# Designs tried in a protein design chat: VH-VL binders against q96ev2r1098to1170. Part 4

Target 1, 73 residues: q96ev2r1098to1170
Amino acid sequence: CVVSVEGLSSSTTDAQLKSLLMSVGPIQSLQMLPQQRKAIAKFKEPAHALAFQQKFHRHMIDLSHINVALIVE

## First folded at step 1 (VH-VL)

Design p14 (framework fv_polzastobart)
Fold by ESMFold2-Fast, scan of step 1:
Structure p14 (fold): chain C 73 residues (1-73), chain A 121 residues (1-121), chain B 107 residues (1-107)
Amino acid sequence: as target 1 above (73 residues)
Amino acid sequence: QITLKESGPTLVKPTQTLTLTCTFSGFSLSTSGVGVSWIRQPPGKALEWLASIYWNDDKYNNPSLKSRLTVTKDTSKNQVVLTMTNMDPVDTATYYCAHSYEDSYGYFDYWGQGTLVTVSS
Amino acid sequence: DIQMTQSPSSLSTSVGDRVTITCRASQSISSWLAWYQQKPGKAPKLLIYDASSLESGVASRFSGSGSGTDFTFTISSLQPEDVATYFCQQYDSYPYTFGQGTKLEIK
């Protein structure tokens, strides 16, 4: 259910990321970790976490390519 | 199989506008994650990235070239067009177009043969 | 902009030798680095991506390593057909930038 989004630009807001995540499915939580260029998001459905990774791994946001990793199944 | 080919004038006078067309086959710019980029190389010098255009019509231009660059696509024709205004002799270079994958944004796995553009009076 | 500096600018060595070329980024680029081979009059050819991944169809004597700011490209046993200029490229962020190139010759 959980994805780690890595490689975020310092200019990327939680609203931008929330919008992108919710285009795939409903989320339970979103935690921004700016010092690590990272965010942790939890989808309500495990299938949406996988779908988000399949669709947005290496996607570009604010001139930076993001990496999407699955944390839990 | 992916192929790309550049076409356009080989001789340009100073102050004129350069228009180059990249015609490709083996992929579609409607495919999610796919992009086409323009890179140039002056004789004997390093490669310089100029511009990229992606499946969703996102466009990125090298800031060092200011507003001189425009990149567009015609998905139905499998073409990407680069326009560069106010040409100068220092813009003499071989111009390449290149493909990038959905899982590899930013590196270029297939390149056109390149077209040498000479800028002189 | 991220500056990429290669060393050496040129080298001349013998068939069978181990060849090492380095590339340094002006700031961390994680592993977002590619290496290209360019023979005279030809377009560049991708050899290595993600710092250490060998492109399909590329000979196994070519390898890459490194992360952050320091990267190495190695040819384990130089062949005559390896005479070329080699370029590194970062793709961590726009604008994408290339090193100045390393010209490899055989004595």
Scores: ipSAE 0.008, ipTM 0.685, lowest interface PAE 10.9, mean pLDDT 86

Design p15 (framework fv_polzastobart)
Fold by ESMFold2-Fast, scan of step 1:
Structure p15 (fold): chain C 73 residues (1-73), chain A 121 residues (1-121), chain B 107 residues (1-107)
Amino acid sequence: as target 1 above (73 residues)
Amino acid sequence: QITLKESGPTLVKPTQTLTLTCTFSGFSLSTSGVGVSWIRQPPGKALEWLASIYWNDDKYNNPSLKSRLTVTKDTSKNQVVLTMTNMDPVDTATYYCARGEDYGDYWFDYWGQGTLVTVSS
Amino acid sequence: DIQMTQSPSSLSTSVGDRVTITCRASQSISSWLAWYQQKPGKAPKLLIYDASSLESGVASRFSGSGSGTDFTFTISSLQPEDVATYFCQQYDSYPYTFGQGTKLEIK
C-alpha cells in the first residue's frame, strides 16, 4: 500500500503531491522528506499504489522526474 | 527501420528566426511514452539539450534560451518542428533531433544525422 | 541546473588497456544517467542508460556504474574503433545536461 516518491523538486508542495496521489485513490498518509527530495505515501487500497506507480513513475512535477517505488510493509 | 532526419536552412543571418523540421519513420509520436527532442552541438563543444515534445503534446524548453524556443508536432506527417528566434553567431551548431522511447526515460536511443546551421552576416 | 563534470577531459592510451572515465553531478541524480559515444562527424550513439544498463547491440567491453553523484564508465579492453569522444547525460530533471566530453585517443 505504500509508495515512495523520489526526485521531488524543492518547489513541489505537499498539496500538489496529495492532489496527484488522490487522483488515483484515497490515501491514509503523506510524509514529505524535503532533505531527501522524497515523500512516502500510503494508499488505503493496495491496487491504487500499483496504479499510481504505473501511471506516474517518471512523471514530471515542477520540471523534475519522479521515481515511484512500491514499499512492502 | 527507425530513422530521423533534420531539414531546414544551413545559413541564417543574425536576428533571423531559424525553423528546423525533423522527419521520422519507423515509429509514431502518437504512441504512449514516445518523445522527440532537439539537441545542438557547437563545433568542437559539448551537447546542449534544447527542447522536447511528447506523444501527449507536453513540451519542455531549456530555460537558458529564454523564450526563444517553440517546439510543435504534426503526428499525421511524422514531423516535429523547432523554431528559434533572434539567432546570433553563438548559435552556430550542428542541430540534431533524437527519439526517447518511454515517458520519463529521456535518454536518446536514435538520432538524426544532424544539420549544421551557420549564423553569419 | 545540474552541472555534469567529466574527468579526464582527454585521455591517450594503448590498445588493450582498461579505460576509466568519471562523471560527477552537482546534486544527486539517482541512477538517471546515460553514456554516449561520438565519432568525428557523426551523431552520438547511446551506449549505456540507467547508469549501468548496456544498450542492445553495444559491445560488452563497455560498462557503467555508480549512483547519486559519482559515475564511472569503463572500457575493459580498448579497441581501435573506440577512438571517440564520450559524453555523460543526466535525466533526473529538466533541463537535461551533458558533461563536457572526454576525448579518447590511441597513442
Scores: ipSAE 0.006, ipTM 0.658, lowest interface PAE 13.0, mean pLDDT 86

Design p16 (framework fv_polzastobart)
Fold by ESMFold2-Fast, scan of step 1:
Structure p16 (fold): chain C 73 residues (1-73), chain A 123 residues (1-123), chain B 107 residues (1-107)
Amino acid sequence: as target 1 above (73 residues)
Amino acid sequence: QITLKESGPTLVKPTQTLTLTCTFSGFSLSTSGVGVSWIRQPPGKALEWLASIYWNDDKYNNPSLKSRLTVTKDTSKNQVVLTMTNMDPVDTATYYCAHETVTYDSGYRFDYWGQGTLVTVSS
Amino acid sequence: DIQMTQSPSSLSTSVGDRVTITCRASQSISSWLAWYQQKPGKAPKLLIYDASSLESGVASRFSGSGSGTDFTFTISSLQPEDVATYFCQQYDSYPYTFGQGTKLEIK
């Protein structure tokens, strides 16, 4: 149920990313790691994590392409 | 000033379909991070979550009740409707609708509840 | 489904006493747990969310702690108006599940 979002622009806010994540489904957590240009998000439903990856892998936010990976726990 | 109120029949016969309406004010179900959920409580027993519907029209139903449950919303009327088919005496309970926040920063909680409506299933 | 087990099922104690109720999840739920107070004939009232966050307008004598599978709800100094049934609820995964409740009475 966890995704890693990599390649974030330094100008991308947690509100912008949260809005994008929530367009797919409810989230339980979002941790911004700006020094790594990265964020970790947990969806309530595993299917939404997969759907987010399928829709937004290599999507452009603030002129930067993001990489979406599923994290296995 | 969030308020919710349940309405529908108080008596249902076995095998009939129950339809309950939740009418709310003080929020919009088109706002990101907002949901409305249905929870029931049989007399003297624990709470049981039934279904949730969210701003993005995501719907979740309790698997133990299978395909008996349908939840829908009418955003323009500020209403959420729960339908439960094939009612049985064991479904006798007080039915509540509740406001839910679903974003990390806001917390995840049933922070406002309707007063509840007792539905008795008997012949 | 995640099972939530509360203990004790009922508790009778005196005004001013410290009250502790526990809730155990059958699998890890991180901190995704809420505590509710329910008085007879009324809807539940949210007291604690995210295991330890106090809801706005709720008295500071109520607190929560824990993570993973073991959670505790505490009333630091019991007041007469605290007579109620208390329920925990996990929201880590669907279906959401509740504990069986703890009935709190004053002797």
Scores: ipSAE 0.007, ipTM 0.674, lowest interface PAE 10.2, mean pLDDT 84

Design p17 (framework fv_polzastobart)
Fold by ESMFold2-Fast, scan of step 1:
Structure p17 (fold): chain C 73 residues (1-73), chain A 122 residues (1-122), chain B 107 residues (1-107)
Amino acid sequence: as target 1 above (73 residues)
Amino acid sequence: QITLKESGPTLVKPTQTLTLTCTFSGFSLSTSGVGVSWIRQPPGKALEWLASIYWNDDKYNNPSLKSRLTVTKDTSKNQVVLTMTNMDPVDTATYYCAHSLYDSEGYYFDYWGQGTLVTVSS
Amino acid sequence: DIQMTQSPSSLSTSVGDRVTITCRASQSISSWLAWYQQKPGKAPKLLIYDASSLESGVASRFSGSGSGTDFTFTISSLQPEDVATYFCQQYDSYPYTFGQGTKLEIK
């Protein structure tokens, strides 16, 4: 149910990323890790984590391509 | 139960530095997603966000107040401190600290301190 | 900065009336909006978050709606204890900004 979003621009906000995540499905948590240019998000439903990866892997946000990985808990 | 309380001087002279302490209980600022913010309200006017500090030591200050603001935390003492330099009579306001926790709904202010009125006059 | 504009600035009405307050953002904030109630001499109290979610312990007569730039806060049947100033706040982006407030009084 967890995704790692990597390659974030330093200008990408918590709210921007949350909006993108929630366009796919409800999330339980979002942790921004700006020093590593990444964020960890937990969807309430596993299917939404997979759908987010399928839609947004290599998507461009603020001139930076993101990489979306599924994390097994 | 979450509680917060502001403390510091109630009277400040123009050009002096204001230091306010927020002491809290019922949560830890080491918990992932937790933040504490400072908000002020001049008498009869709107609320103005001043600064936020988060569990990971990320800090955000209102750009309109430029370099006047510093926010720090002491997680072991359950305290957050706001310092504001070069006080002016227009800075007269009730100063609040407030809790937030990101779990999916974002960072809104769910618990507030009682506020402390700071008057800036000669 | 995102500017939040509330209307009306003040409202006087009767117990049992439906009260509606609006809040407009100068740019889209999705649903990143909260509503607070502030009684004289007291700190604000959270009523609504995420535009329409009722905070735990808050009376069901309070509700919120909207997304993007236009938001509405409603009290379905005004009670005497609802006399207060109400504020909206966006938390989409820094700096967080509040509306100017709506003062609600009973006739």
Scores: ipSAE 0.006, ipTM 0.619, lowest interface PAE 15.2, mean pLDDT 83

Design p18 (framework fv_polzastobart)
Fold by ESMFold2-Fast, scan of step 1:
Structure p18 (fold): chain C 73 residues (1-73), chain A 123 residues (1-123), chain B 107 residues (1-107)
Amino acid sequence: as target 1 above (73 residues)
Amino acid sequence: QITLKESGPTLVKPTQTLTLTCTFSGFSLSTSGVGVSWIRQPPGKALEWLASIYWNDDKYNNPSLKSRLTVTKDTSKNQVVLTMTNMDPVDTATYYCARESTYVYTGSYFDYWGQGTLVTVSS
Amino acid sequence: DIQMTQSPSSLSTSVGDRVTITCRASQSISSWLAWYQQKPGKAPKLLIYDASSLESGVASRFSGSGSGTDFTFTISSLQPEDVATYFCQQYDSYPYTFGQGTKLEIK
């Protein structure tokens, strides 16, 4: 139910990323890791994590392409 | 400011279908991160989550009751409807609708509740 | 499903006392737990979310703590209006589940 979002621009806000995540489904958490150009988000449903990856992998935010990976726990 | 209110029959016969409507004000189900949920409480017992519907029309039903439950919304009317089939006396409970808030840093919990409506199932 | 067990089931104590109620999850739920207060004949009222965050407008004598499987709800100085049943709820995963409730009375 967890996705890793990598390649974030330093100008990307948590509000911008929140909007993208919430367009797919409800989330439990979002941890911004700006020093790593990374964020970790947990969806309530595994299907939403997969859908987010399919829709937004390689998507461009603030002139930076993000990479979306699924984390299995 | 934010209010929810349940409406529907207070007495249902065994095998009938229950239909409850939640009418709300002070928020919209077009706002991302918002949902409306149905929770019930048999007299003197614990709360049981039944179903949730979200701004994006995603729906989740309690697996123990999934085949009996349908939840729908009419965003323009500020209404959410719960339908529960094949009612049984053990389904006698106070039924609540509540707002579910899905912040990016928090999960879903219920911050505003309707007053509840007691539904009695008997012949 | 995640089972939530509260302790004690009922509690009788005096005005001004410190009250603690515990809630245990059958598996880890991180901090995804809320506490509700329910007075007789009324709907539940949210007091605490994310295990330790106080809901706006709720008295500061209420607090929560814990993570993983063990959670505590505390009233630092019991007031007469605090007589109610208290419930915990996990929202780590569907289906959402509630504890059985703790009935709090004044002796």
Scores: ipSAE 0.007, ipTM 0.687, lowest interface PAE 8.8, mean pLDDT 85

Design p19 (framework fv_polzastobart)
Fold by ESMFold2-Fast, scan of step 1:
Structure p19 (fold): chain C 73 residues (1-73), chain A 122 residues (1-122), chain B 107 residues (1-107)
Amino acid sequence: as target 1 above (73 residues)
Amino acid sequence: QITLKESGPTLVKPTQTLTLTCTFSGFSLSTSGVGVSWIRQPPGKALEWLASIYWNDDKYNNPSLKSRLTVTKDTSKNQVVLTMTNMDPVDTATYYCAHRDSSGWFEPFDYWGQGTLVTVSS
Amino acid sequence: DIQMTQSPSSLSTSVGDRVTITCRASQSISSWLAWYQQKPGKAPKLLIYDASSLESGVASRFSGSGSGTDFTFTISSLQPEDVATYFCQQYDSYPYTFGQGTKLEIK
């Protein structure tokens, strides 16, 4: 299960984002899209994708509020 | 501390709808990461996962049975309900509900109800 | 769907023996594997999660190992109360799937 993380600060690193994602659960992949201020992450477990959205939607990272959306496949 | 118990009819006729209720204590289905799942076991056979519902009302159903399954929760009553339509003799099984905490170290089904045997026959 | 295959289907051995059961996944599940014990007429009991983590309150003679597609469950010294059917389960992806079970008996 996939999440889109949008509204990332240009100062937010992939290591920092990976750390936040992995605080909820293990991830299978992470793709950074810095030009869109966006990242796409796939959790190994669907419930962790949901938990990440519930915990971090509108959370502030480096003074930017992120938007967490579940990607429909 | 965590307990779950299944309830519902023990005899169902072919083509009828089965409704089972899981009543639990020792946890809340409003806690982030927590879910309740339904698993069944035909006599003498392997376990088969049916459906899961999570704290945020997200639901997952076994694709083999998806059109027949509905899972709902009533967080205030500490209950989860499974509905399965168009019952067939091959659906004869012991039905279990089980707790899952998908946060932290990702335990699978750590606490189970005692199970309820549902027999489907004419 | 990920198919879980257990070996052997049944095993008969003596008290004090080391018992080994294996489980193979049809594709990689990393370490997302659990082992359950089921006694006749009872619900399954979680023994091992994350392939090798012992559930709280479970006797230390039980252990698990493996990652990817091949997993092993071991009882270091079989006790009479260990007579049961043992199941592996992957929880890497939906639908969650179980092995067919290994029935453990005493000679």
Scores: ipSAE 0.006, ipTM 0.637, lowest interface PAE 14.5, mean pLDDT 85

Design p2 (framework fv_polzastobart)
Fold by ESMFold2-Fast, scan of step 1:
Structure p2 (fold): chain C 73 residues (1-73), chain A 121 residues (1-121), chain B 107 residues (1-107)
Amino acid sequence: as target 1 above (73 residues)
Amino acid sequence: QITLKESGPTLVKPTQTLTLTCTFSGFSLSTSGVGVSWIRQPPGKALEWLASIYWDDDKYNNPSLKSRLTVTKDTSKNQVVLTMTNMDPVDTATYYCARDYYDSSGYFDYWGQGTLVTVSS
Amino acid sequence: DIQMTQSPSSLSTSVGDRVTITCRASQGISNYLAWYQQKPGKAPKLLIYAASTLQSGVASRFSGSGSGTDFTFTISSLQPEDVATYFCQQYNSYPYTFGQGTKLEIK
């Protein structure tokens, strides 16, 4: 499953976000969308996407609270 | 009951393209979370991951070889194919295909026997 | 890329001995580490994943521990069939990377 991370600070790097994502499980891809203050990440397994949302929804990164949504295709 | 087997040429000339096929049984690449990867090992050296393909057709190639590598799958035939262009003697190695375990994103629970590919003029 | 360094590169010991091999990652990989056994002329065999979880069917004398950057693989009582090269592998990040291997021989 895919995870949308919204509300990213302009100062948040892809390495920083990838580190946070990888703390719950390995990812297959990460696409940064800085114009929208968003990133789209795909976990190899759906369970990791759910775990990331449960642990990090409304988490603060660089003084900004992120919003984590599960994307169902 | 789970098996993988590599097939393809054992001798390749420099500058040619290598095509290897992995044929497997006991699992399907239609199953969510499953993938097949290619790993090689030059004689007497360490293992080097080359490429992975997953149930949803997502593909990852080793950045050091990315421009040379293509990985594809035929889910109905239980096959994964690796293509590597512009072969060089340094590419001489035993080539393995292996299954990615569920939820692992990169450890390999079952391996093929390997096929030695020698690159020489 | 994440570099994996194993120690020692080779060792020779006696049947019944406790064997310890270490693996160090150049950056934090949490517990995303696997250990493989490779006998001469054969494909690698998965022994341990998630740093410490024993693969089904693998003998209980094999164990793993560690987290972050430092990992240990142990054989509690070496058997003749354990002669092999052992590799660690990180799967925290693409590209997946392996250690250089530790060759284990019996005296």
Scores: ipSAE 0.006, ipTM 0.630, lowest interface PAE 11.6, mean pLDDT 84

Design p3 (framework fv_polzastobart)
Fold by ESMFold2-Fast, scan of step 1:
Structure p3 (fold): chain C 73 residues (1-73), chain A 122 residues (1-122), chain B 107 residues (1-107)
Amino acid sequence: as target 1 above (73 residues)
Amino acid sequence: QITLKESGPTLVKPTQTLTLTCTFSGFSLSTSGVGVSWIRQPPGKALEWLASIYWDDDKYNNPSLKSRLTVTKDTSKNQVVLTMTNMDPVDTATYYCAHSEYYDWSGSFDYWGQGTLVTVSS
Amino acid sequence: DIQMTQSPSSLSTSVGDRVTITCRASQGISNYLAWYQQKPGKAPKLLIYAASTLQSGVASRFSGSGSGTDFTFTISSLQPEDVATYFCQQYNSYPYTFGQGTKLEIK
């Protein structure tokens, strides 16, 4: 399943975000969209996408609260 | 194979509104990470980014053009539309639409339309 | 807004020469920098993104380097078909901004 991480600080690196994502479960891909203050990540397991949203929605990274949305196909 | 093509009037009078349509194929603007942007180039000058619209309908307009710009999409028609109000002779330029996609290059434009020259005169 | 300044504005050199063009950002842009080639009457063509990643299908003689504020674009051995104007572009933040361009000619 795919999550959109929104509201990222311009100082947040892909390594920081990847570390956070992988604390929940293995990922298939991570795409950074810094000009939109967003990232798109695909977990290998759908359950981990939901768990990441439940745990980290509104979490603070580099003084910015992130929004985590599940992307529906 | 990704292709884009601009269409609209080639001659606009001062104070009129310009409407340009970008029609594309080979991708969908419902695909995560995909965006379409408008860039213009006055004759012999540098490129200027105007606006971007993304798969989730997020829109970004160049602040230097104030409220003159509106960008919209029709995903079912594979079209993106740029509207620019109060045209002036300094807005004479070739207008391009361009594709971008995710992962550290979403602001780099990998496929471009051929461009359409819009002349603002009289 | 982030200002992008290219150097030189134009250059003329010989086939087989190494060509270097530089681009400077007025503030840090990490590696969010692209290079384009534009031939007369044509749309720009993306050559390099993420400062140093070569676009698929682009000749290996083209390369990019740098991060932060100072960036370099290199053609290792100039070919006749490389005559064009080259532009850098930052995509670290909105509004996206382009350099003024470098016109490359052959002697």
Scores: ipSAE 0.006, ipTM 0.664, lowest interface PAE 11.1, mean pLDDT 85

Design p4 (framework fv_polzastobart)
Fold by ESMFold2-Fast, scan of step 1:
Formats: sequence, structure tokens, C-alpha cells
Structure p4 (fold): chain C 73 residues (1-73), chain A 123 residues (1-123), chain B 107 residues (1-107)
Amino acid sequence: as target 1 above (73 residues)
Amino acid sequence: QITLKESGPTLVKPTQTLTLTCTFSGFSLSTSGVGVSWIRQPPGKALEWLASIYWDDDKYNNPSLKSRLTVTKDTSKNQVVLTMTNMDPVDTATYYCAHRETYVEYSGTFDYWGQGTLVTVSS
Amino acid sequence: DIQMTQSPSSLSTSVGDRVTITCRASQGISNYLAWYQQKPGKAPKLLIYAASTLQSGVASRFSGSGSGTDFTFTISSLQPEDVATYFCQQYNSYPYTFGQGTKLEIK
């Protein structure tokens, strides 16, 4: 139910990423790690982590392609 | 022993606001991972998910109806309330509330349902 | 939104027959698919989740299979009490969506 979002532009806000995550399903938490160009998000529903990866892996935000990885518990 | 029951008006006039209450027993909405959803079914048609509310008061509404829907809970009374504005004859349906759990393999499904209440929208 | 399409819309068959219903998703949903039974005048009952896992207390004659976009629900030997409408539901992504239903009757 956890995803790592990598390759974030320094201009990408937590509000933008949260909006993208919530288009797939409700989230429990979001942690921004701007120095690593990374964020870690936990969905309330386990299925939504996979759905987010399927929909947004290699997606472009603010001219940067993101990589979405699933974190096993 | 999880049970849910819908209550509210059975007849609503066009443009009015519908308010339905779900009263439940056998679980608490203060328990982590628990939620209640509203689902409707027009006569002879498919089921349509409307909204969900979770133990932490997080709310999720169907985007096609989002501007019309409000869902709230009263944890101490074991109740969840759905409010839907600007009712139209096409909103005639049986309305159900249902239990759900988040931290289980069947997360995203509806395992226990109320009996449903038919709401007719007519002048 | 993910569209769920069921086939057939209705069927009529005999007690003891094998019944097969299919469900197609407009996008890949892995195994995040559930099947519900709805008897006339009653609320739906969850039969199967994760495409193939039988809910506790549900009769073993019911089974499910499939992954990705194509799913099948089977009743191995139809009983009179199985007269109902059956619905599939995807829970891969928001918003949750249901198939249009398959009405099962005995001739």
C-alpha cells in the first residue's frame, strides 16, 4: 500500500503530488523528500498503490518524468 | 453480527435535498481501518458507488456527483449521514449503506450491507 | 473511470447445469475484482474477492478466475436458491465501478 515517487522536479509541490495520488484513491500519509527528489506515500487501500504505479510510472510532472516503485509493507 | 440499516424519506420532490441516515451495530467508526460507504441502485440497473467515510473522518465522493454529496459521521451514535442536493427523478433508486475494512485482502469490497431504502423522486 | 462489461446480460438454464458469466474491464485491474449475488428484493452479498478467493461461508460451487481485463464467474451445479442477479466490481482504482449485472433464471 506504499509507493516511492522518484525523479520529482524541485518545482513540484506536495499539493500537486497529493492531488495526483488522490485521483487514484484516499491516502493515509505523504512524506516529501525534496533533497532526494522523492516522496513516499501510503494509500488507505492496498490496491491503489498498484493502480498509481500503473497509471503514473514514467508520467511527466513539471517537465520531469517520475518513477513509481511499490514498497512491500 | 455486523448490521446496518438505512432510514430517511421515501418520497422526495425534484430540487429538494435528500438526507439518509445509516445506523449500525457490531463495529465502531473509531476503529482504525474501518469505513462506511453509500451505494445506490436505480430500479433494474447497476450499482453505483456514491461516497465513503473512514474512521479518521476522511471522505471520498464519486467525482460525477461530488458537488451534490456530503457524508458525515456521528461516531458516538454509530451513524453515518448522506446528504444529496438538487434531487431529480433520475436519482430514484434504492440507497444502501455498507461496511468496509482497509487493512485486509478484501479491502475495496463491501462485505456487509444494509437492507436498502427506496427513494422515489417525483412531483 | 474503468468500465466493467458483463456477458451475458441474462440467461435461463436448468438446475444442475454449469453456469459461466464473464466480466471485462476497460483497463488492467490485476486481480482486484469482486463478485456479488443479489436476490430479488435483497441487498447484494459478497461472494468472491481478489478475482478467485471465496468469501467465508460461501458455497464451494461458486468460483472465480481471471486476471488483468478478463474474468469469469462459475457456478458448477446450479441450485434453485442461486436465482439472482450477479455483479462484478473492480476495486483497483477510484472510483469503484460495477458491471451492469447478469440476471440468472431457471427455465
Scores: ipSAE 0.144, ipTM 0.799, lowest interface PAE 4.6, mean pLDDT 86

Design p5 (framework fv_polzastobart)
Fold by ESMFold2-Fast, scan of step 1:
Structure p5 (fold): chain C 73 residues (1-73), chain A 121 residues (1-121), chain B 107 residues (1-107)
Amino acid sequence: as target 1 above (73 residues)
Amino acid sequence: QITLKESGPTLVKPTQTLTLTCTFSGFSLSTSGVGVSWIRQPPGKALEWLASIYWDDDKYNNPSLKSRLTVTKDTSKNQVVLTMTNMDPVDTATYYCARDLGEWELPFDYWGQGTLVTVSS
Amino acid sequence: DIQMTQSPSSLSTSVGDRVTITCRASQGISNYLAWYQQKPGKAPKLLIYAASTLQSGVASRFSGSGSGTDFTFTISSLQPEDVATYFCQQYNSYPYTFGQGTKLEIK
């Protein structure tokens, strides 16, 4: 259910990223790691985590291509 | 001005580990947005992307080969190293390294000459 | 993974002819598509990126168009030095994937 979003622009806000995530499905949590240009998000449904990766991997936000990886716990 | 060159063994036996080094000049992996990728091409077949490493040490490996692949960099030496475990005859291919400026919408703008790696007993 | 399908797989035509190669993605890739030229025994050379942007130093007879899933590569007037295999590549999402290639020959 967990995705890491990497390569975030320093100008990308948590609200902006949350809107993008929620366009795919409901999320349980979102943790911003701005010093690492990363965020970790947990979807309520595993299928939405996969769908987000398929739709938004390398998507451009604020002139930066994001990289989306699935995290296995 | 910008050059990349692959080096490593040309013949590998099945089950052995392959280590290839990409040495480049004319650019630095300390520059934001810059990366180096590894791509291979079996004789007469299509190109297959293997792995990428970027200025911030972020790494991506092809999921079909992920458990076998390790990519590392030495920014001060202008080198990127690919390690691939458990080689098989189907891994026989020409291996390329290429500059990756995907954040600027340029995927692979300069390529090394390639090195043919043959896997046989 | 995103599958890239090229057509035709091969073609043979005459010097001066207009050549068109098509590439289709199994999923939407916006304009994150590149075209490469590969001559026998050589590394690929980037010709077009962002679907339609000509790489610096590349002859103006080469052009690209398209967005989403359907893309076209054109050589407006074929020259002898254009004999090569041409590949499309999506770089919208990992893993990056390539088409199977189109082998271009002169009659």
Scores: ipSAE 0.000, ipTM 0.599, lowest interface PAE 17.5, mean pLDDT 82

